# Ledger of designs, part 18: VHH binders against b3qqe0

Target 1, 332 residues: b3qqe0
Amino acid sequence: MKINLDRTSSGFCIGVQGTIHVAEEKLNQSGELYCLGDVVHNEVEVKRLEALGMETIDIPAFEELRDAEVLIRAHGEPPSTYETARRNNLAITDTTCPVVAKLQKTAKMLHQLGYQVIIYGKKIHPEVIGINGQCNDEGVVIKHPDLSDEAEIAPLDLGRKTALISQTTMDVPGFYELKKNLEKLFAEHGHRNPGTKSGEWMAVRDIDITSEKTGGRAMPELVYKDTICRQVSSRNGKLRDFALANDCIVFAAGRKSSNGQVLYSICKDANPHSYFIEDVDEIQPEWFVGENGKPVESVGICGATSTPMWLLEKVANYIGKTFGDDSGNPDA

## First folded at step 4 (VHH)

Design h15 (framework vhh_8dlx_2)
Fold by ESMFold2-Fast, scan of step 4:
Structure h15 (fold): chain B 332 residues (1-332), chain A 120 residues (1-120)
Amino acid sequence: as target 1 above (332 residues)
Amino acid sequence: EVQLVESGGGVVQPGRSLRLSCAASGFTFSDYAMHWVRQAPGKGLEWIGNIYTSGSTFYNPSLKSLVTISRDDSTNTLYLQMNSLRAEDTAIYYCARVEIEYTGDAFDIWGKGTLVTVSS
């Protein structure tokens, strides 16, 4: 049987890969590292790093910590976290994803320019907390794009110049639904960009925001920037195609990962011979026998964006050694 | 005007080292993660590595023992140190600013590149 490892649409995104790499290097140097929050939502990867000396801490523990080194995850942190680190003599190893760091800067500049910043996102999400911290926690966080949650929209001032941005992991259709509904809401209050028939908000780029700050042309009063990461949304189609291309699928992810469960459900819908594992000890021999009683011709190995490539390689090696592929694991 | 200007390329003998520089202007350099990318003659783009705003680095695993990326935010300069140069390292080297890091290919600003030729 042929073992096919999905290297292109499975495993950590570049931001998470960077965080894990830096954590490993620090642990190899000192044998000790604190991480503020779960480094990734994958229990196997967290336990691996903890075995190397990493300790996961929460905000209350972080506030009590002194004279230590702390890793900041890819999702970023608000300014208050860095102020605490300075007060407590904590050395920060900052692995905030460049996309998130840029988004934080965009939010800060929009806020400094006097815009009411609306964040499409989940209020308690670490990334959103970091973004809103750049707005002095004055950003309006909306999760429900149909504006059905009165508590979410209660803080809106419909007479203020306003900018819409998004948490990187939200859905693109929801973002544009929210934009359309905000356009209607503001237009009904009498607030429109000049020259727009339907009250349409105008797209801005980072260069537009910085040029305005340095005395460029005035930006419109009602603007938006689509800040959603396209990596996750494009993976749904690629993962479905990968699942269809193999006789059997072994999908590795943390059970607590909601994204892992969603991506696995896509595999299972496309290929009924898809099996969820957290680690190799869950693999069953009967998965590799086809309905004709013969060994399957191909096994595809894939995972969520929160699954490390080393785990997918471990799975491929285990299956190859245990069930005998002709070439070993060609992807290792 | 936002721009990146690479320098330091040229002809070098196999086994030697070379340091490339990238001068950034027109934006707040310290606010951006920066990347090095190369393109060998007749080949596609090959990502070398990046450096976060904190100074932490992440490299292409195939190149990690051969290169070091660093930055000097006081002079708005990015560096690529290359060691043990081989003929296959002959390429045009670009520094780049990334608009969308997660997609890997979303570079919004590139320099014109600097040519490195490894030849005896």
Scores: ipSAE 0.006, ipTM 0.203, lowest interface PAE 10.6, mean pLDDT 82

Design h16 (framework vhh_8dlx_2)
Fold by ESMFold2-Fast, scan of step 4:
Structure h16 (fold): chain B 332 residues (1-332), chain A 120 residues (1-120)
Amino acid sequence: as target 1 above (332 residues)
Amino acid sequence: EVQLVESGGGVVQPGRSLRLSCAASGFTFSDYAMHWVRQAPGKGLEWIGNIYTSGSTFYNPSLKSLVTISRDDSTNTLYLQMNSLRAEDTAIYYCARVHIEYTGDSFDIWGKGTLVTVSS
């Protein structure tokens, strides 16, 4: 039987995998590393890194820290964090996700161009704090796209040129609902892009914002950029395709992972021969026997966004050694 | 005290509909995405669907024609509407709050569940 490991639609996204890889490399070099906040939302993975010498710290502990190496996780940090690091002689290992770093640059440039920056997101979320820090904490954070929360919209200046962006992990329908409601709100206040019947805002590209020739001068008064990361959300379709491409699916995740439950349900709907495991000892021999009493042709191994790749590799290795080869050997 | 309390379960006849409620207290309900999950006798957990703070929903594909999730942020209440109930819908139904992080998400608060029995 052929063992197929899903390396593209399972496990931590590339940004988080990058953070874990860098953390491991630093721990192997020095045996000591502080991480500002949880490196991942997976206690098993955190404890594995702690065993290698990592220590998770919060902002108060970070502010008191001196002469140490600190990992900045994938969420990113505001400028104030880097100022504290310089003052306290802290060596920063910055693993901010490239998508988040680009978003921070976009927010900074929109703010520098004089736009009122609206951020679709949660005000206390670490990523949003980082983004808003690039706007001198003057960004307007809106979580409720129906504009029902008066406290969220109170800071809005409906006469200012305005740009809408989003926290990378927000929902796409909510972003476009918010855009529609903001278009209506600003138009009702008399602020529209010229030539628009319904007050439509203009989609802008990175090149429009970063152009050294124009400095954004060619952009209209009311703009938006859909900054939601599709890498994770596109997994639903890719995982369904992966499940259909294999005779049997072994899905690995923590049982309390909400993402794990969602993705497993997608696998199970696409392929009834999908099985959920938290540990290799839950794997059953009968899963790999087809209706004719012979081994299945292929076994797919996949997992949740919170499942580390090393666990999926461990599962593949276990199945290969116990029930067949991981190389596609037809005699296994 | 952060709590979720499910209600509306009971014995129902096959083919009927039922609406479950989940009352949230001790936190700002409107700030959280909420999920429904069920567990049938002798089986594992089955995810039903979720609702974001925007009201957008995503359902388990095997159940999406049979259920509707909604929320009323003014009363801190989550709802699960179930139609065309079958014997296999017999389960304990849980509502759950999701702790969302960039690096992942988890169910951090669960209700104690409400039992739905589909039989005559």
Scores: ipSAE 0.011, ipTM 0.433, lowest interface PAE 8.9, mean pLDDT 84

Design h17 (framework vhh_8dlx_2)
Fold by ESMFold2-Fast, scan of step 4:
Structure h17 (fold): chain B 332 residues (1-332), chain A 120 residues (1-120)
Amino acid sequence: as target 1 above (332 residues)
Amino acid sequence: EVQLVESGGGVVQPGRSLRLSCAASGFTFSDYAMHWVRQAPGKGLEWIGNIYTSGSTFYNPSLKSLVTISRDDSTNTLYLQMNSLRAEDTAIYYCARVHIEWTGDAFDIWGKGTLVTVSS
């Protein structure tokens, strides 16, 4: 049985690597560091850093904290978090991912230009809370692109100029499905960009929003910006190919990871013999037996942008030792 | 066949620096995280730190300011750089390939060690 570890399209993205590296350096210097929320959506990695002296705290604990050093994770925080840090004399080590920081700036500028901001995402996700904070918490968060959730669309003002953006880890097809359904919904209410026959919304670029020359004046009333991280989305095709290339897939990620859920779904759709784990204790011997009762010839190991490479290596090592080749030939 | 061979140990004076090497053979070195562990005379094993395949390092907090771990996957070699050596650093130094359980639960493969003596 050949064990194939996906080193090119699995594991921490550069933003998460930066956060983890900074956390480790701070813990090495002082032996103590507070982190606001889970440093990554992977309990195994959180526990590893906590063993090094990191303390994960929630918002209520953060608001009571005084004279301490706090790490802001890659997902970013709303302005209220920085106001609390200033008031409580907290030293902030800010590791917000540059892609997320740019997205927050985009949301703020769209809000300042008077747009109703729609965020494709999960309302309770830390990144979305950070983005919505830039919109004075007035953003409309939609998770279901088919508009089937009435509670999600109830806050929409169909007469307002509106901009659609996305949480960085959402799926590209869902974003464009949502855009299409919003175009229809607003057009049916009589709101469309002048000159559009089908109610099309206009794609805006950073230069359109931030340009001194235009100052937003060239932007129509109904716009969208695809803010999904391409470092993450470009993994989709590679991961599908990887899943197809192996008889069995073991996918490791935190259960709270939105990216992990999306990537695992891609694996499962491509290869029905794909299995989700958080750690090695979940691995089942039956996964490595093919339809003919023979051991599978190849096992692929992959994960999400929240999955550390050391965990994927641990999985590969465990499978190699526990489920070695069961051939009758003892050597060769 | 699977082997780890440490080298670079010897007698050194207090305050000096020393670099230890670990040559790996018989497995795909670039696929494994590697660890450094030491054992002072009459004492138990003390975990020093590790380096993952990405090059990311994690150190025992009591030793961080004194050591640096690095790797060269092109030569299948692991390094431990030690600075400001003290008499208490006298120990046998081992490199190890483990199950990524950096807490020191079990060692998968480790070498015979190299002795470092820091003279008084």
Scores: ipSAE 0.000, ipTM 0.106, lowest interface PAE 17.9, mean pLDDT 80

Design h18 (framework vhh_8dlx_2)
Fold by ESMFold2-Fast, scan of step 4:
Structure h18 (fold): chain B 332 residues (1-332), chain A 120 residues (1-120)
Amino acid sequence: as target 1 above (332 residues)
Amino acid sequence: EVQLVESGGGVVQPGRSLRLSCAASGFTFSDYAMHWVRQAPGKGLEWIGNIYTSGSTFYNPSLKSLVTISRDDSTNTLYLQMNSLRAEDTAIYYCARVDLEYTGDAFDIWGKGTLVTVSS
């Protein structure tokens, strides 16, 4: 069988890669480093760095820590984390992804302008906690774009000026479904932007937000900003095409990776012979037998933005050695 | 106008050090991660490294022992310190800003570059 490794649309995004590299450099220099939360939602990679001297700590442990160096991962942290670090004499090595840092600034500015901030995302996700911290934890977090979760929408004040933003790793279709449903909900309760036919909300840019503060054009009451990272979301179509191009797909990611679950579902929908693994020990020989009972001709190996390329290479090498690589291609 | 202006290039002898500067204007410099990129004659673009808003840095592994990136938010200036320069470091050096509009375009603003020529 031919082994095809997806080097183009799999593996760490630049933000995650930056965090991992900084962690490795610190560990090579000092042999010790605390990381607040999992450095990446991939247990195999976390264990690798822990073997190099990294210690993963949670918020309670962080609050008790004194006189130490702590890595802030790509997901970012709320202002309260930095206040604790200053009080406890903790040196922060901050590797917050630039896209996430900018999103936090956007949320802060919208909140300061008096907007009720709605965050499309998962309430307990570290990135969302960081974003909501910029809103004094007053943001309304909605995960279900069909508004089916009454607990998610209960905090909404339909009479307040409101801005919709998103966690960077959420899906673009869900964001626009949520926007459409919020437009309808607010309009049905009598709150619309003037002159809109369907109660549509206005797209805003960073310059629009800044201009209002500096005496520029005033923003309307109901706005949205599509803050989903396109470095991540553009992988969806490429991964679907990759899944269709192979007889069998082995998808490697951490089980806690939201992006991993989304990307795996895209593979599975395109190719029913798609299988999820965290590491090579989960691979089953039965996966390489086609529906006709004959060996598959090609195996595609891919992963999430939280999956290191070395792990995908390890998977390719394992499959090639264990089940035979007939491709003669350096992809195996 | 939103602008990035590189300076500090020139002719330098092998083994010496050189510090490049990038002056930013027209935007809130402290809100952006900044990057350095170079292009050798007849070659493609090579990413050198970046600096986060916090000051933390991430470098191209091929170059990390040879370069240091720093920033001064009070003067809106980005720096690239290069040590032990070799002929292969001859290139036009660019500073670049990451796109803040979430369009997936990694760099939305580039300077015109500054030429570094390493010769005897």
Scores: ipSAE 0.000, ipTM 0.278, lowest interface PAE 10.2, mean pLDDT 83

Design h19 (framework vhh_8dlx_2)
Fold by ESMFold2-Fast, scan of step 4:
Structure h19 (fold): chain B 332 residues (1-332), chain A 120 residues (1-120)
Amino acid sequence: as target 1 above (332 residues)
Amino acid sequence: EVQLVESGGGVVQPGRSLRLSCAASGFTFSDYAMHWVRQAPGKGLEWIGNIYTSGSTFYNPSLKSLVTISRDDSTNTLYLQMNSLRAEDTAIYYCARGHIEYTGDEFDIWGKGTLVTVSS
């Protein structure tokens, strides 16, 4: 049985790697570090860092904290978090992912330019809370791109100039479905970009949003910017190909990882012989027996952007030791 | 106007060190994480590393022992220190505000680059 570890489209993205690296560095120096919220949505990795001295705290605990060092994770935080840190004499080690930081600046600028900001995302997600904080919590968060959730669309003012952006981990097809449905909704209310009868919203560039002083050029009434992270979204096709290339797939991720659930569903759709685990103790021997009663020829091991490579390596070693000879490396 | 201007490139002998600079203007430099990226002849973009607003750094593991990124927020300048230069380090070096992806569309802004040629 050949064991193939996906080293190219699985494991921490650069942003998450940066956060984990900084956390490890601080813990090696001081032995103590607070992290606001789960450092990643992977309990195994959280527990590893907690064993090194990290303490995961929530917002109420953060509000009571004084004279301490706090890590801001890759998801980012709203302005209110930094105000609390200043007030409580907290030293912030800010590892907000640059993609998320850019998105927060985009949201802030669009809001300052007077746009009603629509955020494709999950209202309670930490990243969305951070983005919406840049809009004074006035952003309209929509999770269902078909506009089927009346409560999500109730706050919309169809007469305001409006900008659509997205949480970085949402799906690209859903974003464009939402854009299409918003175009129809606003056009039916009589609000269109000047000079267009189709109701089409205009894509804006970073330069258009951030350089407000470009010769006084007016921005369109109805705009969008696809802010979905391509490090996450580009993995979908590669992961499907990886799942198809192996007889059996073992997918490792945290149960709370929205990215993990999406990527696992891609594996399962491509290869029905795909199994979700958080750690090696969930692995079952029957997964490695084909329909013919013989051992499978190949096992692929993959995971989410919240899954550390050490965990994937642990899974590969466990399967190799327990059910086969040597673990394979597709990039060797 | 928002801009990034790299400098310090040129022809350098193998085994030597070189420090690149990136001068930022038109935005509040201290509010942003910054990146170094390079492109060797005939190859795609290779991310070198980043520096967060806190000063903490994270590097491409293949380059970690060979490079150091630093910043001076008082002068709006980003630096890349390279040691033990090899022929394989010949590339155009860019500083960028944003997060690198293969397409390059994810960069908020970046400079025009500075060429480093490692040869005898």
Scores: ipSAE 0.011, ipTM 0.462, lowest interface PAE 8.9, mean pLDDT 84

Design h20 (framework vhh_8dlx_2)
Fold by ESMFold2-Fast, scan of step 4:
Structure h20 (fold): chain B 332 residues (1-332), chain A 120 residues (1-120)
Amino acid sequence: as target 1 above (332 residues)
Amino acid sequence: EVQLVESGGGVVQPGRSLRLSCAASGFTFDDYAMHWVRQAPGKGLEWIGYIYYSGSTFYNPSLKSLVTISRDDSTNTLYLQMNSLRAEDTAIYYCARVHIEYLGDAFDIWGKGTLVTVSS
């Protein structure tokens, strides 16, 4: 029986894993760490880190803090946060996700090139606050891609060169709906890229924005960059393929994990021999017997975005020791 | 006070349709993705689908042709339309709120549920 562990589309994304590991290492060294905002949207994991000495604080508490170490979580922070840290003699442990850090740099450079920056996202979301801070808080944040919210679109200057970007966690269909509706809105008001029949905006790459040779000088008036993170959004397809590739699936997550329920439903639809567990004690021996009465040839192990890799490894080890084939070496 | 209240459950004949409602209060409804989840007697939770605050939906593939989720942000109400009901659809139906977060998500607010019984 082969045991296949899904390391590519299960468990915390790389950004979250990095933040948790850094927090654990720092707490192991000093026993004390402040975290600005919730480190993850998982109360069990937050409580675990708090038991190790982490204290979650908000912005008002952060502004009063002196001579301490503060973790910046994966969402990132605006420049004002770092200015406060400098003023208050706070040591920053910065775990901003590389995807978010790149997005902040993109927003800053588009703003410096004179673009009006439109951000598809939620105005109060921590990531959007960080991105908009790179634009001197002059970014136009739009949540409703159909442009139905007049308050969201009121700040738009339809005569300015404009760039559309997105919060990393937004939906891909909504982003392209927004782009299409913005193309129509600007074209109706006489603003389009030269030579376009339907007012199409141009997709730009990092090299187009950051190049010292061009410095954005060759970029047209109306541009967009799809900045939505594919680490989470591509998981549905990858998990379907993974479930189809194995005879049996063991899916590990908390029962009240929303991401866990979504991803498990995809596995179960693709492979009816998929089973949900919170821990190894729920595993049933009958799951590993095929319809022919013989052991299944492969077991796939996967989980939710909120499932730590150590739990998936625990499941793999348990199944291997309890139900694994030992025919290759009779001595242990 | 943050709360979700499901309604519209009851006894329904096989093959019929039923619409459930979920009334939200105490928070800015249009900032959140909303989910429907059910639990049949003696079974675990089965996820039905979600709707983003933008209106984009994603459904459990096993149920996609049988359900529709919609929202009315002006009345803070979430809906689940179910068609061609079967005995196996007998369950307590819950609505739940989720933050849209890069760091993974979790249901943070649940309703008390509404019972749907499909019987002849």
Scores: ipSAE 0.201, ipTM 0.653, lowest interface PAE 6.0, mean pLDDT 85

